VH-VL binders against UPF0173 metal-dependent hydrolase Caur_2542. Designs and how they scored, part 14

Target 1, 243 residues: UPF0173 metal-dependent hydrolase Caur_2542, of Chloroflexus aurantiacus (a9wi57)
Amino acid sequence: MATLGRNVTITLIGHGTFHLTTPEGRNILIDAWVDGNPVCPEPWKARVRENLAAIFVTHGHFDHIADLVDLARETGATVVCQYDMVPYLEGEGIPAAQLVGFNKGGTVTVADVRATMTTAHHSSTIYENGQIINLGTAAGYVLRFSNGFTVYHTGDTCVTMDMQIIGELYRPDLVILPIGDHFTMDPRQAAYALKLIGAKYAIPEHYGTFPILTGTPEALIEHCREFGVTTEVIALKPGESVS

## First folded at step 4 (VH-VL)

Design k04 (from f05 with heavy chain E99D L102V L108P P109F; framework fv_felzartamab)
Fold by ESMFold2-Fast, scan of step 4:
Formats: C-alpha cells, structure tokens, sequence
Structure k04 (fold): chain C 243 residues (1-243), chain A 122 residues (1-122), chain B 107 residues (1-107)
C-alpha cells in the first residue's frame, strides 16, 4: 500500500462513508451510514463518534445519511450540506447553529478544511412517512487541508466532462470515487473520470457491499491501463486507513 | 515468510507440451498479479506472461502468444503455465514472480521463486 | 514500444563507484526497477520506483531517473557486488520490459 506522507488520515468506514483526520487532529466524516451499515467494522461504530467536528453530506440517499441526524445530535458536529437540505435537517432535530448550507461552486471553511461543493450527476430523494422528499441535487466536494493537501470526493455520480474542470482548477492529490456500477459509475467510467481529473491517488468506494454492486478495484486498474492513466489506486477494505 | 516454489520443469521434445506450477505461501495470493519470467542459459531476463489477481486478465509476450496459457487457482494458492508447441528457443529457467503492489501489474517483482529448468531438445 | 538499453559490462576497482545506465525513450516519465543476479540464483530487487531501496539492501545502492536515462549507482563497490544487473520498466504495448543486463566486474 501507498503512503501519502501528508498528515491527513483517510479511513474507509464502509460503502460510501469516510472518516478523515486533518493535520490539526480534527475528525471529519463524509456521509454518515454507520450503525446499519453491514460492512462497517464494529469498533468504528464507536470511533466515528469520538471528537467529531464536522460531517460533509454528498446527497440525501439512505446509504449516505441514515445516521446523520443521530451523529450530529450526539456529537455536536457541524453538518455541511446543500442549502436545500437545511430546513429538512432542522425539522429532524439538528440545531440551526450546527447547520452550514451552501451550494455548488461555493466554498466554506469548517474544521480548518476549505470545502468547495461540486456537481454530481445523481438523484437526491428520500421516502419518509408515505411522502417523497426532494433533498436537492447530488454533490461532491473538494476538500483543501491547511497544508495544501487536496481531496476530491466526486459523490455518487456518472462520469462527466466537468471533472476535467475540477482537476485543472483544484489539482486534487487524491480522488474518492464510486465504482460499483448499477447506481454509480462502473470501473470503466471511473477510469475515464481519473483521466479527466489527473490526480496522483484514487480510493474506490461504493462497491461489493451488495451483490448488485459488481465493480472491482482490479477492473478499475485495468481500465486505467486502457486509458493511459497512471493514478495509483488505493483499494482500502472497510476499517483500513491511508496516511 | 513469502515463498514461491516452482515445479514441472524437465526435458521435452520440440513440439511437445509441459505444465509448470508455482506454489505460493505466506501472503494473500488472491490479492496479487503473478508473473512468469524466463532466462535462457547465459542470456538475460525475459518476461513471459502475467495474470491478474482474480485470473480474469491475462498478458503474454509476443514470443509465446497462442502457445502458452497462464492460469491460477486461488483456492490452492497455485499459479500455472501451460506450454504448448515448444521450440528450442523456449529452453530457459522459468521463474515465478509476484508483483510488489496489491492489484497492480507491471510493478517491481519483490519475490521470486528458485526457478525450474525447461530444456527443449531431442 | 520502449526498448531498454544497458551497457553489456562495467568494471570498477574495489572501493570505487560503479554507475550502470538504462536508456529508453522518455524513461524519466516511468518508474524504473533494478535487479541484482548472482550466478545460479534468482534475481533480487535492489531499487524500486527509480530511487527507493528495499529493506536489507545496503545504503551504497542508489538510483536516479531523468529524461531518457535511469542510473544505478553503487558507492564504495565491494567484491560481493559482482553480479549481473537488470533494469525494468512498464510499457503499454509490450507490458514488462527488461534491459539486456550489465555484468559488473569488481577488480
């Protein structure tokens, strides 16, 4: 396995949930599916709650927000999300003071991390109490840490030429992107996304959790070869970290 | 800890067939690309064939395409090379070698077996 | 289609610095790996990713890679360093490519 040497620790909690520790030692989460997540290691169900400073939300599907309200209320973490989600989350019991709503193209600073919201081509709807609730549009994030280390999380998405703009403007060191197929990019689309972005490292996600999510890191690496992409794929298992 | 042990080499007639095996231990075999590299007597190293961790992707040097088949059995931690239509020029020590990065092909070969000699002669 | 060219032989006196080159088109844009092979033995990785040394390899071994040429450098060469040395790189069309090898003679 590669080491980053950047004083940022990235842990795959499972499926689409990531835990990161900043150079300052602040803990943040990207998406929040923990307690009911079948691949989340048992020790990490408690660990994600320790000194949690912020939760960044990519979109409103259950496998990304199932534990969001409970974690925010328990820990006092700041919830960073698309503006249109704010009234819903406040209605679910997250205090307004913990909610930071913004939108695509904008940048906010939370937990010493400079976060820019990017577009993702995916749906963002939840079914609750017999009603269909629209939670805005799917998003990704560019997270720039105090030491300049930059992570681009694409969110749940298909490949899009807009990823080239993100690569050129923000020059991410590392990309987190889905490869599971069916609901997100397959490994071939993800390899092409890496060609557009041009990052040194990639961490695949959103695969293998259920039989229908058939994409594999092996297939991703083969398609990177097909497209002449030299990005190093870091295939983390749930509970594994890279620093 | 990591061990690769080749077997199956020997004397074979031109046009004949031979199957090489490589028994792996001390690591999670199913996580690594595996390779065959050969060396003719008094000559340099020549990469022959490679296979992905799952066995789904195979790669061959132009000199052996259509004649050699690489395969693996992850349940037995064993790599194979089926060699058909053998020629005098295939005479070499055949090494089993592991790619040094999980799931990567074309990285350094961090562990090599002892080699097994294949001689194609009448 | 990259081809890796090494000098067939290099000679040095004990304690002197040996330099073995490996040349190929735009090789500096690729990772280069170096192997040491002694008679009757399997190759041993001595340098990976241009300039990194595996655990157990003496610090007198170092590497560089720039432009079209990678170089393996052995400082204070010892008699035990006498061996054949091979460079390796990856090519999209032919996959794993080895140089022709360099015989290092110490004396």
Amino acid sequence: as target 1 above (243 residues)
Amino acid sequence: QVQLVESGGGLVQPGGSLRLSCAASGFTFSDYYMNWVRQAPGKGLEWVSGISSSGSYTYYADSVKGRFTISRDNSKNTLYLQMNSLRAEDTAVYYCARDGRVLYFGEPFDYWGQGTLVTVSS
Amino acid sequence: DIELTQPPSVSVAPGQTARISCSGDKLGDKYVYWYQQKPGQAPVLVIYQDNKRPSGIPERFSGSNSGNTATLTISGTQAEDEADYYCQAWDSSTYVVFGGGTKLTVL
Scores: ipSAE 0.006, ipTM 0.536, lowest interface PAE 9.8, mean pLDDT 90

Design k05 (from f05 with heavy chain E99G L102I Y104T L108H P109F; framework fv_felzartamab)
Fold by ESMFold2-Fast, scan of step 4:
Structure k05 (fold): chain C 243 residues (1-243), chain A 122 residues (1-122), chain B 107 residues (1-107)
Amino acid sequence: as target 1 above (243 residues)
Amino acid sequence: QVQLVESGGGLVQPGGSLRLSCAASGFTFSDYYMNWVRQAPGKGLEWVSGISSSGSYTYYADSVKGRFTISRDNSKNTLYLQMNSLRAEDTAVYYCARGGRILTFGEHFDYWGQGTLVTVSS
Amino acid sequence: DIELTQPPSVSVAPGQTARISCSGDKLGDKYVYWYQQKPGQAPVLVIYQDNKRPSGIPERFSGSNSGNTATLTISGTQAEDEADYYCQAWDSSTYVVFGGGTKLTVL
């Protein structure tokens, strides 16, 4: 569809799950909600499993990790996550050799992608089998590809001045950010986040999946006009790609 | 393929009203922001008004705010500009221009109609 | 709000390179768009987002934008390129802003 001209394909699987293909042809996921995801297209339930090299986890809520353990075990993909999630995921059956735990401010290289974990202002605890499990704190990622193309995924978050630091230090070409309201930024806050980050492109996510997630790409674009933001908003529908 | 055809222009006295229409074809009209841009005789281009793909958000140049109303009917693929309290300074060719897609943002005009002349004279 | 300033006219001989400037405060921080308009015709987009060409626009058209000045460059100028050229940017306070236009004469 839309063209970035940077030899990296980005596909919205649905809600908060993204599939990316690197310049080297490596497949990676950001978050992992696929099989039970009501907006995930049927063909993509099989396609995400093909030659999957890595899964980058932003935080531990169900709508971001529901299929994580199954996908990792089935594909052998490396799971990149916050250090505090490692014991939990190992306990759920992901082999230790597939787990790469690190933390905010740190950088790791997986699947030819240089990933820096960033902060996100959100929770990352879950309720499972009668227990409250602490999976650390919510995070985002700056993913730098071999050709220099840089993607900033904010994770689930409210707007914060820290986004200006990310924009200035890493100079992302494209930002992926939530606009759904209720649990994350609304479109107006997301437009302000784009002003702070200064990226050329933005892909909105985390909206429309459930009636309570009322934010829209149209509202995001209008608030970008309000704040003088010239970032090009690329609103992918589930199953759509940009490369 | 993409066509924008304006109509409704003409001669009107100061204080009068006109309604311009723009018939769109060759694309999914409901996916695009739409705009009116005018050009006075022998002068440059001046943006007048814009409307979001759904019609929920409207924008106006300060020179026309309170006098002009932009609207659209996505079921008819038609853009409108209701012009009230017309002044001599509103004399211009009015162009219909396609803006950014609902799924992309970038304030530019990739397709223009041929324009319709509005003359405000006593 | 931003004002865009263009020279009123530029003259070139056929085959020469024409350069049309568009100046505005901090214009390099914004996207600039260029339109060609021939007498009695609607404008045609020739450059979008500073330096990209729409399908069907000859490769002799190019653009740049840095600092306070954007430039439309037409290499190997042909008689058919004679027209008025307008730059355009977006501004949060005034929305769409056009330059005053430049008449390109090919002698």
Scores: ipSAE 0.006, ipTM 0.504, lowest interface PAE 10.6, mean pLDDT 89

Design k06 (from f05 with heavy chain L103T E107S L108Y P109F; framework fv_felzartamab)
Fold by ESMFold2-Fast, scan of step 4:
Structure k06 (fold): chain C 243 residues (1-243), chain A 122 residues (1-122), chain B 107 residues (1-107)
Amino acid sequence: as target 1 above (243 residues)
Amino acid sequence: QVQLVESGGGLVQPGGSLRLSCAASGFTFSDYYMNWVRQAPGKGLEWVSGISSSGSYTYYADSVKGRFTISRDNSKNTLYLQMNSLRAEDTAVYYCAREGRLTYFGSYFDYWGQGTLVTVSS
Amino acid sequence: DIELTQPPSVSVAPGQTARISCSGDKLGDKYVYWYQQKPGQAPVLVIYQDNKRPSGIPERFSGSNSGNTATLTISGTQAEDEADYYCQAWDSSTYVVFGGGTKLTVL
């Protein structure tokens, strides 16, 4: 497997859920769809619960938060989310002491990681008990580790020129971005996003889980070539890691 | 356990045709971009052609474009190179090479076959 | 179009450090890969992404890439390291580009 050489391990759990281990050995999760996730490998259903320090939430759709409350309650992990989600999650039974709410442009430090919330052009609502609940607006994250390694997770989004600002200000080493089409960028838009960001590595996500999510890493690579993008695409299968 | 075995090389006259095959084993063939790289006697390595994991995208060096056709059969774990209108300059050992897993096309080759010799001579 | 230039030969005594250069315009902005080829054998990847070793490659092999020049370094060179060495990069117009190769002689 490809190596980053930066003492950070990144594992695709499946679809939009990622597990990362920091240089200090702290375990963190980005989004939380595990138990009901059809592509999550069985061993990782237990593993995500081991020494889990924090969960970073991009937005409130079910395929990103279905296991959030259960994982937070079981592990004691700190839940990092957009401010508007805090009252809802507290009402669902996550202790207030585990909730860190902030908003786009802001930075918080959790599990030795500096996290800046970025914008994502997507919706962020759930349907519960016959009601539509607004959980704010979709977000991404720039995660800067203690050794300077920087990961930009775009969240669920379409391509936007604002990605160029993220690339210039934060200079991410690695980008995690959706390529599934239909609900997010298709591979061509994702390749253009990589041109705007200028990262060394990319990990595609949010594809192949259901037949409607037709984007592929192969198509992403081909469009990167079309646009002259030299970012290395690391196509992890669910359960695979890079470090 | 990764193994690439080339076959189909031989002596052919200028203007003739040959089809090379590469039998792959020990990995999920359909997950990898595959390439042909050649080496003329006493000379260096020259990339010839590449094909995406699905076979939908193909690439060629300018020196072979229009004459060679790369293809693959994922059900048989086999890569092919159809070589037409062969010239003396095509004389070389042809290597089958596996590209690193789902990286940008043509980036590097982590496994190579033994090679098969193609001699174009009258 | 990038062209990769390597010295045609490098000679070292056993136990000494061998350095093989690979030069190209703005090569430091690209990833460089190194292959070892012994007579009658297929090439073997010894360094990928400028400075990383595949499993099974001895620690004495290392790489660097900065500015216009990438370097393959072999510390404590052994007789078995005698081979041809090729650098490789990717170019958007010509795709896979190899250097001309360097013959390493270990006296």
Scores: ipSAE 0.107, ipTM 0.653, lowest interface PAE 5.4, mean pLDDT 90

Design k07 (from f05 with heavy chain G100S L103V F105W E107G; framework fv_felzartamab)
Fold by ESMFold2-Fast, scan of step 4:
Structure k07 (fold): chain C 243 residues (1-243), chain A 122 residues (1-122), chain B 107 residues (1-107)
Amino acid sequence: as target 1 above (243 residues)
Amino acid sequence: QVQLVESGGGLVQPGGSLRLSCAASGFTFSDYYMNWVRQAPGKGLEWVSGISSSGSYTYYADSVKGRFTISRDNSKNTLYLQMNSLRAEDTAVYYCARESRLVYWGGLPDYWGQGTLVTVSS
Amino acid sequence: DIELTQPPSVSVAPGQTARISCSGDKLGDKYVYWYQQKPGQAPVLVIYQDNKRPSGIPERFSGSNSGNTATLTISGTQAEDEADYYCQAWDSSTYVVFGGGTKLTVL
């Protein structure tokens, strides 16, 4: 029964960064790479800063958090992240009052959204000033909006059987998942992930930003056909929205 | 303004071949999936074939699979349909149609050409 | 896979409301599109994503889609609305699926 147009707008900012507007008109981000993001449209560099209520962080790699500290300090947005990341972000200058740390399996409510942190099989370690800094383990999110519309963002990950559990427990209407290959799932693995999840809609991400990220929405659709997957792929260009 | 102009239709004998062309203008052709839809005289619309924006992926109705080949040349803004082993039931007006950006990736016409008539008879 | 069923014909008096149905299994879970085709002309999109009008389509055209049935509604039907109407949905296994078409007669 679930359809887009239930007062939830989803915009691909570029690469791994998404802007969502809730039924209440609250603006949120998933990950935060904007100003230095080569595919981010110029108007969206200013727009992401307008009435930003929250930023949900999947993991600590540069292409997901490059603008996190600046955006949080500038807008006052609540930063929702894995607990182990909190001391690092506080040390980088985000006020403790803006940090909401929790962990996989847990649920918090921020900006009128119920967010459950899910597992993702990826690293979340950065190399800074000659040191290896562990920022916990990579995560995804199930975001349930006030009207029941549910979005599953897998985070950066390989395919995992845990996706079937997430699909069965939360029954997401729409899934956001990487298809770029090299650092994340390739299109074939992503198609298999969609088979496990069972969502009606999918928005691919984390492809085309750099030459090494070779996955395409066309290849994803072909592998969905290979696996008998009925999920409808919505291939947004940076700056495009669906609602 | 969006324009799609078909050509290449005509009379052909059963077992023969025809190549249809569709010239596109008024939009960035290389950004859109394209489709061929046919209509037999006095009958309804039947989707025939679709092609991805790059041309790497092609789709066919069961009734034409193995006989028809869809292709495109993005440098010339032109869509093609190569029709082989033609049968009497392939007689129809063939429309070139652009896939709507209003829908899921995978093909739904929002603009149509005027059509070109293909008649298969002896 | 989905099949779309439309009545072959619908008649309406000028100024009255015409309703054209399109039925398919779980059609309400899909987006439905409606096309108008006049004799000798190419089809024209009149409704997209169940209930939205393209620029240039009169306000008297509206749509709905729930359960197993989508409906095209033409309020205050005019002589110029006489045409064949086709519904259409997308299916992952058969791709673009059209209904059989409905001839609207304005008498």
Scores: ipSAE 0.005, ipTM 0.485, lowest interface PAE 10.7, mean pLDDT 88

Design k08 (from f05 with heavy chain S56R; framework fv_felzartamab)
Fold by ESMFold2-Fast, scan of step 4:
Structure k08 (fold): chain C 243 residues (1-243), chain A 122 residues (1-122), chain B 107 residues (1-107)
Amino acid sequence: as target 1 above (243 residues)
Amino acid sequence: QVQLVESGGGLVQPGGSLRLSCAASGFTFSDYYMNWVRQAPGKGLEWVSGISSSGRYTYYADSVKGRFTISRDNSKNTLYLQMNSLRAEDTAVYYCAREGRLLYFGELPDYWGQGTLVTVSS
Amino acid sequence: DIELTQPPSVSVAPGQTARISCSGDKLGDKYVYWYQQKPGQAPVLVIYQDNKRPSGIPERFSGSNSGNTATLTISGTQAEDEADYYCQAWDSSTYVVFGGGTKLTVL
C-alpha cells in the first residue's frame, strides 16, 4: 500500500490548482483555474464544485483565479486570500461574508485547517479594463490539518532562503512547488528549494501546461540528486491523487 | 504484475559486442529511471549504468564508461545495453532493475528481472 | 564518494532478531534500500526508502537509517530468511552504490 498515511487526499487539478480533502471529509482548493484550464480533466470541472468549503488564493494572476468568483458564488465556499485582494474580490461579486483576508506571517483557521500565509517572490498585479490593479504580493501557505499532517504550498516563486525558515518552523511533511521555469523556479532552483525545506515529499506543479513551461519532474529528480536531496518526488498527472 | 525480462546474453570473445534488451510490463515504463546491475560469479552486486525516464540523462560506472551505451524505447517499453570492447571481467549475470525512486504516485518502487548471463572468454 | 560497508556475515538462531548494518559517511541524509538474494535467484527488494516494506514482504522486516548507519532488522528470524542481503544508496558522484553484502545464516 502506497500512501502518505495521513487521511488527507491531495489531487492535482492541473497547472497550479489543487483539490484537498481533510481528515474530516471537507473539500478545499488551492487556487481556482478549472473551466478554461487546458490540462484540467473534464470530470474534475464538475467535481471541484461538490461540497467545496474553502478556496485558498496564492496570488491574483489569471491562471490562478480565473474561476475563483464563479466557484465562490456557486458553492458558498470561504475565500481565503491576502487582505489587499478583499475589496477587489467583493467588487467582482464575492459576498463579504465569504471573504477572509489576512497577511504573511498570520494564521487563520478555515474548514478545520490551520493556514499560515508565507512569502513568495512573484508579482500579483493584473491588467483589467485599462487599469493596473495591484492585488498585493504573491504568497504561499502552510496548511496544518487536524491530525498534524502539514502541507507547504510555496505559491509561484523563485527560490529564497526564507524557505529554510519555513521548513524549520513548520516542518512540513509535503511541499507543493512550481518547476515550470520562465515565470517560476526551474527544476534546478526547485531542487535547491527542497534542500532548504527538508520535507519528506514533494509534488511539482506549474509545468507542461504551455510550451514555455519547460520544466519536468525528471529534471527535478536529476537536480535533487545533484544537491543530495532525499525528498521523494510525487509527480501527479492532472486528475491523480495521493492520500 | 510487474515484469522485467532480460535477453541478449551469451558467450562472446574478448573485444566482441553484445546488445542486451529488457522488456518491461505491468507498470508505466516511461515514468521510471532504469538501471543495469551485474553480478560476477560468486561476487556481489555492481551497478553498471542508469537512464532517466525520458532517456535524456545517462549514467555509467567508470569500469564501463566509453564501452557501454544505455538506451530506451518508451514506445516499446524496452531498455537496452549496447556492450562493446568486452573484457573477461565483464562476465556476469546482467539484471534489469527499475529505479527505487517514486516518480508518479501509485507507481510501484524497485523491481528486478531474472537476469541474463554474459560470458566473455576465448 | 560514499562507500557502503556491511559485515560479511551474521548468524542467528531461529526466532531471534537479526540486525544487518550498512555504514557510510552521512548515510542518514540519503534513502537506503535493502535487497534479499537467495542462491541462483534475482535480488528482491525488502525495504525501500529506509523503512518502508513493499507489498508481500513480511512485517518482521524493518529498517532504520540515522547518522552514518542504516540497519535492516529481521524480528523472529525464520529459516527462509537465510540469504545474502545488500544495502544500496544514491551518491551524486558515483551514482548507485551497493554494499558488499551480508550472508545471513539461520542455525
Scores: ipSAE 0.075, ipTM 0.613, lowest interface PAE 5.8, mean pLDDT 90

Design k13 (framework fv_felzartamab)
Fold by ESMFold2-Fast, scan of step 4:
Structure k13 (fold): chain C 243 residues (1-243), chain A 123 residues (1-123), chain B 107 residues (1-107)
Amino acid sequence: as target 1 above (243 residues)
Amino acid sequence: QVQLVESGGGLVQPGGSLRLSCAASGFTFSDYYMNWVRQAPGKGLEWVSGISSSGSYTYYADSVKGRFTISRDNSKNTLYLQMNSLRAEDTAVYYCARDLGRFLYFGESPDYWGQGTLVTVSS
Amino acid sequence: DIELTQPPSVSVAPGQTARISCSGDKLGDKYVYWYQQKPGQAPVLVIYQDNKRPSGIPERFSGSNSGNTATLTISGTQAEDEADYYCQAWDSSTYVVFGGGTKLTVL
C-alpha cells in the first residue's frame, strides 16, 4: 500500500515472518513460519521459496523457525543465526556451508546485506522430544542495504533503553516490532520503543494471529500520539508489501 | 492422517471415579495443546479441560474444577482425564480434540476430534 | 465472561443461502470458529478465525464477524449440509466457549 521509495520491498508473510527483496533483487526472510502459519496467504507459501538467498533468525521459538530447516534444505539459502543455534541446526540437517553463526554486537554480510545482531529481552528455547533445548538468547537485527536503507527488526522483546543506542548508532529508517502483548511488547511499550529508536517508519507484527495476542495498530498509533512520536505506522496485512 | 482414539468410558455410580485415555497418531503430539470436550445426550458442546504441549499448564471449566484432572504422557502420545466424584450431570460423550495452537502455554480452538467415548453416571 | 447465543434452528430450501448467527458482547473483537456436527459423529471444524476455511471444506462455507454478531453463511445449500452448527470463541477467563448450537434443516 505505502511507498517508501527506497528500492527494498518488505512483505509481511504473517505473524513474525517477513520477506524482503534487496536493491539487487535478492530475496531474504526474517524468521521462517510459513506452511503451518494460519495467517500466511496460500500464494506466499510457494513464493517464499523463489530464489531465496538467506534467512535471518531472531530466536528459536516454534512460531519463528517451524519451516527453517525445510526451507534452507530446499532452497540452499544461507541461514544467519546466533552462534549457539548452529550445532542444533546442523544436527537437524542444514549443511554447515549454509550456516553463518555470529552474536550480539557483531556484523556479517550475507546476500549483499550488512547485518548487525542486537539484543532482545525474550527467551529462546524449544521443547522437543521431552527435552528443553536452549537455542541461545533472543536477538534482533539491524539490516543495512547497499543503498544505505536501514531496517531494524527488534525481534521478540520487551522495551529496553538499549533501543536508544541502536537508534543513535544505526539511525534506522524503518523498524519492525511486535505489538501483540502477552509474549512481547504491548502497543504502549512499542510506542515508547519507537520514541527511543526515532525511525521514520514502523511496521507492527506478532499480533492478531491468536486471541491472546490482543495488540492492535490502532492502539499503537494512539500511544505514539500520547508520547509525541512522529513515526509513520504502516500496518501491513499478511501478504501486503511496502517498497 | 490425524487420528485420536478415546477409551475408558462406561457406566459408573454417582461418587465414583473413571479415567479416560486418548491415543494420538499422525502428528507430533508433543507440539500441541490438547482438549477434552463433552456433550450430554441431546445437548450441545461443553469444553471441559485443556493442557499445554509440555503438560505444565492446565485449564478447567468451573463445573469440573477440583474433581477432574487432565494429564498427558508425550512419550506414549496419550492424553488422560481422571474424573473423580462423578455426578449424574457428568453423563456425556467425551471427545479428545487437538488444538489449533502449538504453544506451550495456551489453547485456541479444537481442530481435529476423536470419535468420543460415552460416560454414564447412574445408580 | 462471554456467552454465545445462536438461534436453535434455521430452515432453508436446497440451493438457497443459509445464515446462522452467533451473538456475544463485543464478539467482533474476538476470533470466532464454526463446527458442523452430524448425528452420531464428532464435530468438524468448518471455519476458523472468523472467515478462514480448513483444507477440504467447500467454498460455499464462509464466515464474518463484526460488532456483536458473527455469521456462518452457506451458499447454495445442499442436503448434505443438514447438521447442527456450533460457534466458538476463546475468552481469557472462561477459555473455550461454545454457542448453544443451531439445527440446520434443508427441505
Scores: ipSAE 0.000, ipTM 0.422, lowest interface PAE 16.9, mean pLDDT 89

Design k14 (framework fv_felzartamab)
Fold by ESMFold2-Fast, scan of step 4:
Structure k14 (fold): chain C 243 residues (1-243), chain A 120 residues (1-120), chain B 107 residues (1-107)
Amino acid sequence: as target 1 above (243 residues)
Amino acid sequence: QVQLVESGGGLVQPGGSLRLSCAASGFTFSDYYMNWVRQAPGKGLEWVSGISSSGSYTYYADSVKGRFTISRDNSKNTLYLQMNSLRAEDTAVYYCARGRTLYFGELDYWGQGTLVTVSS
Amino acid sequence: DIELTQPPSVSVAPGQTARISCSGDKLGDKYVYWYQQKPGQAPVLVIYQDNKRPSGIPERFSGSNSGNTATLTISGTQAEDEADYYCQAWDSSTYVVFGGGTKLTVL
């Protein structure tokens, strides 16, 4: 596969779940939909549990947190999330000592990774036992590794001019962004997002899992052509890695 | 192993038409972008046209746009180039070249080429 | 629109290092590919994505790409390396763009 040369391994687990290994050999997840995820390769259901140090949560929808409580309890991983999610996750059984709550614009350091929470234009409300539960607002992350390699995960979002500010301030080397349409950006919006961000590499996600998620990497590349975007699109299949 | 075999070249009069074919084997043809690249006698390489893995997206050099049409048949593992309104400056060896889906400009395998001569 | 400029010829003695440049506006923001073409033969990819070698390409071939210039370097150049070399980049407006080619002479 494509190589980044930055001693950080990024694996698409499937849909919106990513596994990363830091330069120090620490394993982290972005979102946590594994066991019930129809595109997650069988070996990775066990592998995500190995030496898991942290889980970064973009928002509270089922396809991003379905396995969060179980993984956190099994592994002892630190759960990094928006502050408003903390009481809910503690009530679901994640020990308070494993929860690191913060908010957009803020930065925390977990598993040797410096994480800044960014805005995302998406909902983050769930329905349980007849109750409407507000889990704050959807977020993305800028993850800066010890060697300076920087990954921007937009979270679930539409395109927004804020992405230009994030690109200018943090200069991400690689961006992870949704292209599925229907619930997130379509490939054309995602191509425009890449124009705003200016990263060298992009990994598309949140497509092909269900028939309604119709965006494709091929369409993303076509719209990059339309907008004069020079970002290299790295289309990972579930279970594939780049490092 | 990967093989690309071009055919259909020959001598044609100015204003005439030719159809080139490229037969692919040794890989999953439907996973790859495909390209036509030409080289005039004693000259450098010039990219002519490209087509996405599904055939849904096509790309053309300005010099051939409106005259040439690229197409593919994934069921037959074959790439085509329909060349109309041919000019003397279209005289070249035409190569079929494979590109990766996400880096379709990476031309990792080339055929032997087929010569097209446009002359009276 | 990017245009790639190569020197038309480079000469080196056997065993010496050959360097072939490829210049284009902001070329360092793009991947560059290098092809070797011997007389009567199809081009062969010798460097992909700036600095990587395909299987079967000797380790004496290397590449770099920064700013406006990419360079193909052949260390300890051998007689069989005599060929035409083409750089290539992808551009969103003009797609696959080749340099004019450099004739490498080993004498």
Scores: ipSAE 0.006, ipTM 0.477, lowest interface PAE 12.8, mean pLDDT 88

